# Designs tried in a protein design chat: VH-VL binders against Ribosome maturation factor RimP (rimP). Part 13

Target 1, 164 residues: Ribosome maturation factor RimP (rimP), of Thermodesulfovibrio yellowstonii (b5yjx5)
Amino acid sequence: MNIKELKDKITDYANIVGEQEGVEIVNVEIYPGGKGLTLRIFIDKEGGVTIKDCENFSRAIEAILDVEDPIKSSYTLEVSSPGIDRPLKNKKDFLRNIGRDVKITTKEKIADNTFFIGKIVDVGDDWVRIEIQETKIKGSKKKGKTELLFIPFNKIIKAQVYLG

## First folded at step 21 (VH-VL)

Design AA1 (from Z4 with light chain S93T)
Fold by ESMFold2, fold request of step 22:
Structure AA1 (fold): chain C 164 residues (1-164), chain A 121 residues (1-121), chain B 107 residues (1-107)
Amino acid sequence: as target 1 above (164 residues)
Amino acid sequence: QVQLVQSGAEVKKPGASVKVSCKASGYTFTSYYMHWVRQAPGQGLEWMGYINPDSGSTSYNEKFKGKATMTSDTSASTAYMELSSLRSDDTAVYYCARDRGYYDWGYFDYWGQGTTVTVSS
Amino acid sequence: DIVMTQSPSTLSASVGDRVTITCKASQSIRSYLAWYQQKPGKAPKLLISKASRLESGVPSRFSGSGSGTEFTLTISSLQPDDFATYFCQQSYTTPLTFGQGTKLEIK
C-alpha cells in the first residue's frame, strides 16, 4: 500500500474518531522518522483544543489502529492542534475562528490599505467579513466607530489569527 | 458608463429551462460580484444568489438551490443564470445587479434592465 | 434569515408633503441597510446606503436614518418624480433580504 493510500485510510479513521470526540480533523501527515513512520494528526474544535482533547483523541485513534492494523512497520503517533501562526485559507479555517481577531493582507488596495486587523464576525462560501475599528481622532470626544469589511477569499494573500 | 444589458424576454412551458445573460461593460468585470434578484408579477424583490466572476465561486439563497445555476464567461464579461424544471410560479422578472464589495458589500449600485421569463402552458 | 418588514404597504400623498417610510429588521443589522426606488417597468435605483448615506445624484430631499432594527426613509418635500415603489434591503448577512415594498401614489 503506498503512502497516499495509507494517508487516505488514516484520514478516514481520524474523521470517525473526530466525530466521536467532538473535534475536527485539520490535517494528517505521514512521513519517515523516529521509529519508522510518523503519523501526525492535527485536530481542532470551536473554542480551542485542550491537552485533554489531544489525549482523548490519541487514545481513541490508537484503539482503531490496533484493531485495523493498517501500518505493518513501527510508527509514532503525534496528535496536536495547529499553531496560531498557521494561515487561515478556506471557509472552515475562518469559521473556526469567528469572534477572534485576524490579520489579513490583500492582493489589492482597499481604501488605501492592503493590511487589516479585525474581528471575524461572519463567513460565507467564499468570503470573510471582519469588524475593523476606526481610528479615533486625537483630541476628539468622538467614540471610535467600527465597520464591517467584506473580503473575498481569492483576494487574500495571507490571513492568520492576531493576538496583539 | 457602467452598463448591464440582459438578454430578451423568454416564454417557456413547464419543465423547460432558460438561461438569462447579463453582459457588463464600462468596468472590470472580474472586480465585482454579480447578484441575481427576481421579482414576481406585482411582488417584491427576492435575492437569489451571486457569482464571484474572478474565481467562479457561487452562493445561493437556499430557496433557489437546485433551481438556479449561476455561471460567468470572463472573456465575454457576461454573467449567466439558468433556471431548470420551470414551473408557472417561476414567472418573474430576473435582474442582474452589481455589488460594490469590501466596505460597501451588498449595495447594488447598477442593475440590468431585467429579463421577463413567462412560464405557461 | 433576516426578515425585513416595511410599512406602510401603500402611501397616498400630494406634492409638497413630507413622507416617511419605515423598515424593521427581525434582528440587528447595525447600519447595513439600503433603500431603493423602483418605477414601473424599470430596475431599482439605489438611493441610500449604510442607512443614511445619500448616493451620488440623489436629491437632498431624500434622507435615511436608523440603526439596529428600525430604519426610516424620509422625503422632505415630495416632488412629482418621487411617485414610485420603495424597498429597503439589509446587507448585513446572506441571504440578502428586501422589505416587501411601499408604493407611493399621488393623492
Scores: ipSAE 0.786, ipTM 0.919, lowest interface PAE 0.6, mean pLDDT 90
Fold by OpenDDE, fold request of step 22:
Structure AA1 (fold): chain C 164 residues (1-164), chain A 121 residues (1-121), chain B 107 residues (1-107)
Amino acid sequence: as target 1 above (164 residues)
Amino acid sequence: QVQLVQSGAEVKKPGASVKVSCKASGYTFTSYYMHWVRQAPGQGLEWMGYINPDSGSTSYNEKFKGKATMTSDTSASTAYMELSSLRSDDTAVYYCARDRGYYDWGYFDYWGQGTTVTVSS
Amino acid sequence: DIVMTQSPSTLSASVGDRVTITCKASQSIRSYLAWYQQKPGKAPKLLISKASRLESGVPSRFSGSGSGTEFTLTISSLQPDDFATYFCQQSYTTPLTFGQGTKLEIK
């Protein structure tokens, strides 16, 4: 079994456990570690993932792995939340991050730009609206006018939380 | 020149369905959201919803959920709105309107000429 | 839903008059307000966007002002072509909503 096939199997098992534990599987990574393979599974849920969630998930998936035994070699399991590095891809992702600053790269130019930083202020079924801070013109006392930018999801190449 | 041309007036009986078309020209059809707005006789304007022709995604005003179905044909640059289970209170002029988008989302810069739908027994 | 309330519902004026129409939002919509003009049997026409931005081709006698919850459309000197129904519309959030309209008629 190649690494890709293994990843697919692990992902399937993870999804099963995720459904049982009430967590979403964000990503599964498999890479060579010091004592064999390292399985890193990223989980998430509304409101955030706790250490207890990770522990519960780990126990549950290990139980499946012990029974199914897809990995013949020793492996290390790591379960964690994706944190701020999680790409925003869908409505749920954007909704979860309302009020946060995000960086968005678009497929096409909007007002001569393809890169935007702003606060998520509204989310629709197929769009996000972000508040963009106008660059302070050096020397103007005028409070930079904030503008709302409407971006359809299908026009987004990449979106992530921005920490500044 | 940007143009939105809607289908002709319709007279229907209660319980029937009607499908209104809005043919767009003069711009890239998939680059702009298309909205539908209703105006009952002597009344104001009501936003019904929109379609993103690029993705096919739709969003409806709650008032019109189950009543209106919005679709589009990108090959024909045409948006459609179907009204089902017609009632007398569905009698109105229906407009398609192009959304300017991005920083100007929610502003309707071009309108169809309107389609009168009359529901009478 | 954001409710848009226009006043007055009907306004009678003469050519040359200064006319003001008001629009009030039930909550703040910042500057995301549009004004439309509609003549009988015709589709609405966008006059002003972003509360105060005059659209291309619209006469300079039209102006918009306001932010937050209160907005005004002003015609500095009414012309015969200006007799119509005017609508405000918020574009701040969905569902998009319109005012009930103001019919401007000849006195």
Scores: ipSAE 0.805, ipTM 0.964, lowest interface PAE 0.5, mean pLDDT 94
Fold by ESMFold2, last read:
Structure AA1 (fold): chain C 164 residues (1-164), chain A 121 residues (1-121), chain B 107 residues (1-107)
Amino acid sequence: as target 1 above (164 residues)
Amino acid sequence: QVQLVQSGAEVKKPGASVKVSCKASGYTFTSYYMHWVRQAPGQGLEWMGYINPDSGSTSYNEKFKGKATMTSDTSASTAYMELSSLRSDDTAVYYCARDRGYYDWGYFDYWGQGTTVTVSS
Amino acid sequence: DIVMTQSPSTLSASVGDRVTITCKASQSIRSYLAWYQQKPGKAPKLLISKASRLESGVPSRFSGSGSGTEFTLTISSLQPDDFATYFCQQSYTTPLTFGQGTKLEIK
């Protein structure tokens, strides 16, 4: 079974477990190495995933893998949340994180900056709109008014959830 | 300097299709979204959707999904909008309009002259 | 969809008059509102962005105000060139929507 076919099968198992454990499957990655594989499954849920969620998912998916035995070589199973480590790339990634702060690096300067931190307020078919707080405006000693910045996905080098 | 020049008026029969062009000059075509806006006779303005010429990505007002198809040819700096299965209520002036983008998204700073599409007979 | 409602639909005025045109949004659009001028047979022209920002090359007799759901376009002293149809448009979210227009006619 090639890696793509194995990935599809593992994704099907992961979706079954995800329904049972109350989590969504964001991505499945399989990395071939020496004589073994690394199987990474990214899970998420409304409000964020906990370490316990990852542990529960791991136990459940390992049980299915033990019974179905789709990987004939040795492998390492990793289950993690995209919310702390995973870049945001497509519409679903941004939609999942509406209301959260993100840090975005752009391919070109926008008003003399290529790095932005703001709250995701709207997501379209190929863009994200983030709310940016102006910290100082000439003639004002208080935080200035907020501005919405529209960023096309194809202008984004990298986007990640920003925790502070 | 910035100019959007649209193709000429079209008269079509019901059931036909039409492809309107919008040639851009005086700026980097792929740096700005291109939108299409419709104005039926004696009516107001109606947003139809956009194309991002840099990626080819499109988004449509739900009212026009399945009716309109937006494309672009970056080598010709030209955006296109095709209307299929024309009906008499597709009779309108169709404008292309440039989106300023980023902090100023959704503000149309330059417009084509409009293309009148008449569906009759 | 955010419905944009303009009033009045038609406004008759004389050169030198001060006129106002009102635009109401069905929900808050913060300050993400544009005003356009359209003359017969021509494309719309952007006059005001972000509710109150006068666009380059637009005469200073034009001004915009408002936020949230209610907005106004004011022309302080009408000139002959100002007789046209005016549209508001929200740029807050898709689908982008326009008001029905206000035709400003010479009295």
Scores: ipSAE 0.779, ipTM 0.918, lowest interface PAE 0.6, mean pLDDT 89
Fold by ESMFold2, fold request of step 22:
Structure AA1 (fold): chain C 164 residues (1-164), chain A 121 residues (1-121), chain B 107 residues (1-107)
Amino acid sequence: as target 1 above (164 residues)
Amino acid sequence: QVQLVQSGAEVKKPGASVKVSCKASGYTFTSYYMHWVRQAPGQGLEWMGYINPDSGSTSYNEKFKGKATMTSDTSASTAYMELSSLRSDDTAVYYCARDRGYYDWGYFDYWGQGTTVTVSS
Amino acid sequence: DIVMTQSPSTLSASVGDRVTITCKASQSIRSYLAWYQQKPGKAPKLLISKASRLESGVPSRFSGSGSGTEFTLTISSLQPDDFATYFCQQSYTTPLTFGQGTKLEIK
């Protein structure tokens, strides 16, 4: 069975599971990765996909894969929302994701960090502003405090949606 | 020490253009956004926009888009703002101002001395 | 656009007085507010950032407070050098906007 035939079969399984789990199948990808194949399934639903949605879908489709055994080699199953593996690069990318968490790696240190997770709260012509939780103060931990961090696009090595 | 030195006063007729310069010293020019702020005679302050000297990216207050053009010359550590099609209501003092960035974005810690542009027939 | 409204427009006071200038935003700007001092013929000078953070070299008689939509600048004991115009400015979102100014005059 070639990759196209395998993809068709996996898509059929995914659509069945999607109906059961209350999610829609956006895309199915199969490519070489790690030791064997990487099977990547993108799911979506109204109101957004959660980690639990991805975990539930993964469990359900893995059960079918275990029984039907269509992949004779080792494989890695990845279930995610649309765009999780696509970098956020420009203003439109960030605008579409206002209100969502993003993970950003910067070209230089900002307050001793080059990696940030925060909610996108504002987007300008060449920058994103993210809300970062928890900042530490010497001798104690501060909880519930948030800060807005302005990051120019040209200072970003990579940015991706963070689902948890 | 950080210093922003602007070009001298200009007197222009309606319809002309003017290019104001802002020469930076005492810091790495490309590490900070440069903003432009105007102040009409006897009036308050009005944000016009910025340039990111590291990338050349600009953003304008919609009120000044098409009127103002912001550029920079990184080899000369100089920011420029050109105003086109001048009208009498463009008469103002124009300031350049440095933005701290990151967690402190939008706070103007250093300002040029201002450049008076007078537009009259 | 976020409208910043200062009050009063003009404030008359004597050396030694405690004075308070207020700034209201048309929507929440959290704590992303700056205060500037401007003397005649001079560029503005940053006094306070993040609503309450006193800038280096600014006398301790200056303080800022507030969050959300209402902010104050307080001078605890007015000195001759403090007679100037004061502006608030929000740094929460673009376009960046200033209050109309408060002129602090000697009584």
Scores: ipSAE 0.785, ipTM 0.919, lowest interface PAE 0.6, mean pLDDT 89

Design AA1 (from Z4 with light chain S93T)
Fold by ESMFold2, last read:
Formats: C-alpha cells, structure tokens, sequence
Structure AA1 (fold): chain C 164 residues (1-164), chain A 121 residues (1-121), chain B 107 residues (1-107)
C-alpha cells in the first residue's frame, strides 16, 4: 500500500475514533522516522484538547491498528493538537504555555547539552525558566533531580510544546 | 580575573540626571546578564533590574520604571544605568552585579565597587 | 513580589560564638536562595547559593540550610572578619528581592 492509500485508511480509522471520543480530526501525517514510519494525528475539540483527550484517542486508535494491521513495518504513533507544533518564540508564546512541557534547542551548550525537555514554570521579559528532571535526558546517570534552567530567548534556536 | 569597575561618585541637584558606568573585564561581557542594585544610606539592598548585553533586552523592577534606563556598549564591555529627574530620595550607592545564568541564574558572583550618587539642594 | 524577612535585625556576639540568622520567604522559593556578606563601604560578597552551596573561597565555618520558605545561615565559630551585615536574596522569580539585612556586631 502506497503512502497516499495508507494515509486515507488511517484517516478513516481516525474519524471513526474521533466520533467516539468527541474530537475532530484536523490532519494526518505519515513520514519516515527511526526504524519505520511515524503516524501523526492532529485532533481538536471545542474548548481545547486535553492530555486525557490525547491519551483516550491514542488508546482507541491503537486498538484498531492492532486489529487491522495496515502498516507492514514498525511505526510510532503521535497524537497532538494543532497549536502545539507552532514554534514558541516570544514572551507571549511562552506565557500561553506555562505549565506545559517544552522541548528547546539552544545555540550553545549548557552543561554539555543543547537539547532540553522541561515544564515551563516562569517567563520573564526575555527569558523562560523550565523545570528539568535530568533522567529525561538521554544518557543521564544522575538520579532524577529537578532543576530550574533559565534560558534567554536569544539563546533559543527552536522551542515547541512537548506532548511525549 | 573578573572585575567590575564603576564610575566615580556624583553630586547632583534635584531635577538633573546621572549616568553610572560599569566596565567589565576578565570575562566575555555578552555571556552574562548585568544587574543594578541600589542601597540607600543605612538601608538594605534593592534590585533595580537588568540588561542582557548579548541582545540589549532589559527588565526593570516596577519601582524604577521611568526613573532608570539601562544600556550597554558591547564594544567597550560597559554597562550603563541612567537616573532621570533626580530627587533627594535617589541618594544611594548604586552597584552593578554579574549574574551567573542558566542553572545558576540570579546569583550575583561579582559586584562593582559601588557609585555614590548624592542629590542635594 | 516575594517578601524576604530576616531575623534578627541586629545581633551582638563574641569571637568564638555560634550564630544563626534566619530568612523567611512569603512563598516557596524551593532552594533558590543566596546569602551575601557586606562590610561597611564595600560591595556585598556572595557566600552561599542554592540555600546550602558554599561558594569558592568562603570559610567552612559558614553554612546554609533550609528550603521552601524558611532558611538559616550559620557561622559555627565567629571570627573577627565575620562582623558585617548579612543579606538573603531569592533567585526564584523577578523582581529579585533581598531581606532587610542582619547586622552582626562585636559584643
């Protein structure tokens, strides 16, 4: 099955689940990732999508994929809302997402890393402060300590909400 | 060795302005935020705000908005703080202080020697 | 704004005494607290960061403890060089705020 046909089939499954879970399907993307394919399904609803909505949708769509088995290779499933892939660039962007996990790539190394995942806990005029549990970082051997990391906006290459 | 050297003492009349300088040496000036802290005679320390020398971005304690203006000249490794419309209660010692940043933000590891600004009739 | 309250305001002590100074925050600042020492006519000097991390070159008789809203600075055996004013400061959020200071005087 070609990618166009697979996308159509996955979209059909997603719409079925969306009706049951009370969410609308905005988009379906299929692209290469890791050892196989990545399926990304964007869902929305009036009043906004919650983490629980994404969890419920993911569980339901995975059940259908397990039975129908439309993908011959391994795959990764991602479920997200439309607004969470937009880059965070300025104070307003970060303020709207206080309390959310974010992934940030920095222009320079900070304690040997340029990539960070953490919760936005504070936002200033030109900076964001994120809460990092070091065990979230690949290869870390430190026990899961929580640290606040202050990052100036001008040191950020890219920032996005992290739903993973 | 890190040093922050401030301009000399100033005596001003009410209504005038003053610009205090803070020249940094011994480190990369644009890698660290520079803060300003005041201390009125016989009083404690009061945070005024900062400048990010890498971007020129500033942030002020609300009490000093409209009173203080913070700038920097990266080619001279120098931070400035200007006080406008001086009043007698602006009489204080003004310090610049370097912030470590990142995981250690908000800890002032190096301070200028202080600049005394006296406002009198 | 996070209000930092130190006690006592003035402390008289003798060389060799063990002294403690307390600092209370109006809300939790986790462990994002610094202690500074200031001698007359001089700039403050950072002694302790992150509530308990002793800064390089600071004598080991200085120690800090606490988290959340209550913090202490302890000098285990007071030396002549320790008579100064001490300030706590939170680095948790802006505006950054200092305690009002504790003046440590020779008895």
Amino acid sequence: as target 1 above (164 residues)
Amino acid sequence: QVQLVQSGAEVKKPGASVKVSCKASGYTFTSYYMHWVRQAPGQGLEWMGYINPDSGSTSYNEKFKGKATMTSDTSASTAYMELSSLRSDDTAVYYCARDRGYYDWGYFDYWGQGTTVTVSS
Amino acid sequence: DIVMTQSPSTLSASVGDRVTITCKASQSIRSYLAWYQQKPGKAPKLLISKASRLESGVPSRFSGSGSGTEFTLTISSLQPDDFATYFCQQSYTTPLTFGQGTKLEIK
Scores: ipSAE 0.796, ipTM 0.922, lowest interface PAE 0.6, mean pLDDT 90
Fold by ESMFold2, look of step 21:
Structure AA1 (fold): chain C 164 residues (1-164), chain A 121 residues (1-121), chain B 107 residues (1-107)
Amino acid sequence: as target 1 above (164 residues)
Amino acid sequence: QVQLVQSGAEVKKPGASVKVSCKASGYTFTSYYMHWVRQAPGQGLEWMGYINPDSGSTSYNEKFKGKATMTSDTSASTAYMELSSLRSDDTAVYYCARDRGYYDWGYFDYWGQGTTVTVSS
Amino acid sequence: DIVMTQSPSTLSASVGDRVTITCKASQSIRSYLAWYQQKPGKAPKLLISKASRLESGVPSRFSGSGSGTEFTLTISSLQPDDFATYFCQQSYTTPLTFGQGTKLEIK
């Protein structure tokens, strides 16, 4: 079968295994690598993906691949989380990252700024609320107050996880 | 100079519908969420939901899902709330209220004058 | 949903009195609380945001305090214009919820 059909079939298998293992399938990639194909499956879950989660998913998906045998050539299976460079766009993206810091660029100024770094604390139908640490006063040892900022999704140009 | 002017009082029979308007002036209509708040006779205030006029996105208090429909017309700077299948316990004053937003989310800084909807046989 | 409970339901007072109204939340709302004043036949008016921030044009005899789950509205030296119903409202999460109201009446 062609690459597009193979990707669709692998995605279907991955979604079935994901339901069984309690993880969500974020993306499936198939490309040439080494002496055959590289099959890369990105998984995620609330609270973050552990090494054990990846091992369990890999074992389960490999069992299905062995039985269904959709790939005739050699292949390498990689299972990982998508990492910090994936943009956050919808309610599910923000919900998945509650408790993490995010950097957000807005379409319009909010209190003279269009760029914000804060912790995701709440997510609604069309908005995210982030906790902003107030900027330190120069030369002061006092910590700034935290504030909650409500941002509608449609006012966001770009949002990404921020690690520091 | 911000003003919210609502449509006039309505008297309806059970089973009818009513559409209340809220015309905004003195600010950029699409920059602020518009909320609807109900007050039944002798009772307190109940949040019904909101519309984001910039996107048309809405969110409803579960109590009013299927009863209320919120829309807006950005060219007319007007928000609307329609109540369907009216019952006598829908008799109330209905307010539109502007959400200040961003750092001041959920604070209603301007209110319409209210629209009395009376549902009786 | 976050339940907001006001007390007392009715308060009788005279011009010049100092009055306090309390508002309790069923869970922490940090400082995301508003106070509104409503007179008969009129829309509510925002008096205080963020538990203690006095809104522009509101007389300084109004003040708010509290955080977490317990909040108070205080009116010093009551004026004739202050006889009204007062509502608290949390802005911490949806659904947004109001207290039942406190009617401040002439003694």
Scores: ipSAE 0.762, ipTM 0.898, lowest interface PAE 0.6, mean pLDDT 89
Fold by OpenDDE, fold request of step 22:
Structure AA1 (fold): chain C 164 residues (1-164), chain A 121 residues (1-121), chain B 107 residues (1-107)
Amino acid sequence: as target 1 above (164 residues)
Amino acid sequence: QVQLVQSGAEVKKPGASVKVSCKASGYTFTSYYMHWVRQAPGQGLEWMGYINPDSGSTSYNEKFKGKATMTSDTSASTAYMELSSLRSDDTAVYYCARDRGYYDWGYFDYWGQGTTVTVSS
Amino acid sequence: DIVMTQSPSTLSASVGDRVTITCKASQSIRSYLAWYQQKPGKAPKLLISKASRLESGVPSRFSGSGSGTEFTLTISSLQPDDFATYFCQQSYTTPLTFGQGTKLEIK
């Protein structure tokens, strides 16, 4: 079994556990570590992931791994939240972050800009509306009059939470 | 010049369905959301919903969920709205309207001429 | 849903008159308010966006003001071509909603 195949299996197990524990599997990483393989599983849920969630998930997936024994060598399991670097890609992602500042890069220029920082104020099925705080071109935070910018998801190259 | 040309008037019986078309020209069809607005006789304007022609995504006013179905054909630069299970109170003029978008989202800068749908027994 | 209420529903005026139409929102919509003009048998025409931005080609006698929950459309000197129905519309959030309309008729 190659790393890709292993990753697929681990992802499957993770998804099963995720459903049971009520958490979303954001990503699974497998890489060589000092003591064999390191399995890093990123989980998330509405309202944020707690330490207890991570512990519960870890126990549950370890139980499956013990039974299925897909890993031939020793491994280390790490379960964590994705943090602020998690890409925002869909309605669920943006909804989860309503009220937070985000940085968005768009595929096309909007009023001569492709980079925006603003607070998510509204989310639709295929769009996000942000209150603009700063533009890349201006190089400074906008003060005073604020504008709402409507951005369709399909016009976004990347978006993530921004901590100014 | 931007133009939205809608299909002609329709007369239907209760229970029937009707599909109204809105052909866009003079601009990139997929670059703008298309909204539909209803106006019953002697009444005000009601927002029905929109379609994103680029993705095909739709959003409906709750009032019209199950009543209206919005689609688009990018090859024909045409938006469609189908009304099902027609009732007498569906009698109205239906407009397609282009959304200006981005900072001006929600402003309808161009409108079709309207399509009158009459539902009568 | 945000309810938009216009006042008055009907307004009779004469050519040359100054007329004002009011639109009230059930909650703050900031400045995300549009005014449309509609003549019989025609589609609405966008006159003003963002509460006070006059659209291209619209006569300067039209003006919009207000923010938050109260807005006004003013025609400084009514012309024969101005007799129509006017609608306000909020673009602050979905569902988008219109006022019930104000019919401006000749006295």
Scores: ipSAE 0.798, ipTM 0.964, lowest interface PAE 0.4, mean pLDDT 94
Fold by OpenDDE, fold request of step 22:
Structure AA1 (fold): chain C 164 residues (1-164), chain A 121 residues (1-121), chain B 107 residues (1-107)
Amino acid sequence: as target 1 above (164 residues)
Amino acid sequence: QVQLVQSGAEVKKPGASVKVSCKASGYTFTSYYMHWVRQAPGQGLEWMGYINPDSGSTSYNEKFKGKATMTSDTSASTAYMELSSLRSDDTAVYYCARDRGYYDWGYFDYWGQGTTVTVSS
Amino acid sequence: DIVMTQSPSTLSASVGDRVTITCKASQSIRSYLAWYQQKPGKAPKLLISKASRLESGVPSRFSGSGSGTEFTLTISSLQPDDFATYFCQQSYTTPLTFGQGTKLEIK
């Protein structure tokens, strides 16, 4: 079994467990580790993943792996949340992050810029609207008028949660 | 100069379908969302939905889901709206309108001349 | 859905008059309001965006004001070309919604 096939199998197992545990499988990574293969499974859920969620998921998937024994060598299992590094790619991703600051890089210039930081205020079928905070020019007491920027998903190169 | 030219008036019977076209010129067609707005006789304006010609993505007013189907042909710089299962209350002028986009999303800066669709038995 | 309510529905005025049309939103739309002018048999024309931004080519006698839920379109001195139907429209969220319109007719 090649790594790709293994990844597919593990992903399938992960999805089964995910459904049972009420978590979403964000990504599965397999790479050579110190003791054979390292399986890294990223899980998420609405409201965030807890340590307990990770533990439960880990236990459940290990049980399947023990039975199915798809890996002939030793392996290390890592289960974690994707954290803030999780790319926002679709409506669901943006919806779960409404109210949070995000950084977005666009494919084309918008008002001479391709990089934006703002709070997600609205999400449509194929777009996100973010509130751009006017950079407080040092010394101006003027409460910067916030503007809403509409960005189609297909114009986004990269988007992720931004922790200021 | 930006222009939106719509297809001509249509008269249809109940139950029939009609497809209205909106040909865009004077700008990059895929760079702007195209909206459709309906106006029944003597009535106000009603937003139907939009299409993103770049991706083909559409979004409909719930009122028109199942009634209207929006498509586009980028090669022809033309947006289409098909109305199915026509009823008398579908009688209206239908407009395509360009969305200014980005910071000015939701503002319709250019409009087609409108297409009158009449549904009568 | 955000409901936009215009007042009055019909307004009769004379050339030279100062006219005010009001638009109310059922919830705050900040400044994301547009005003359109529509003449019979014609498509609407964008007059004002962002509640107060006068569009290019629109006479200075037109002005928009307001934020949140209350907005006003003012024509300082009516000209013959101004008799038309005016619509407000919110661009704050989908579905996009229009006011019912205000028909400005000659007295």
Scores: ipSAE 0.806, ipTM 0.964, lowest interface PAE 0.4, mean pLDDT 94

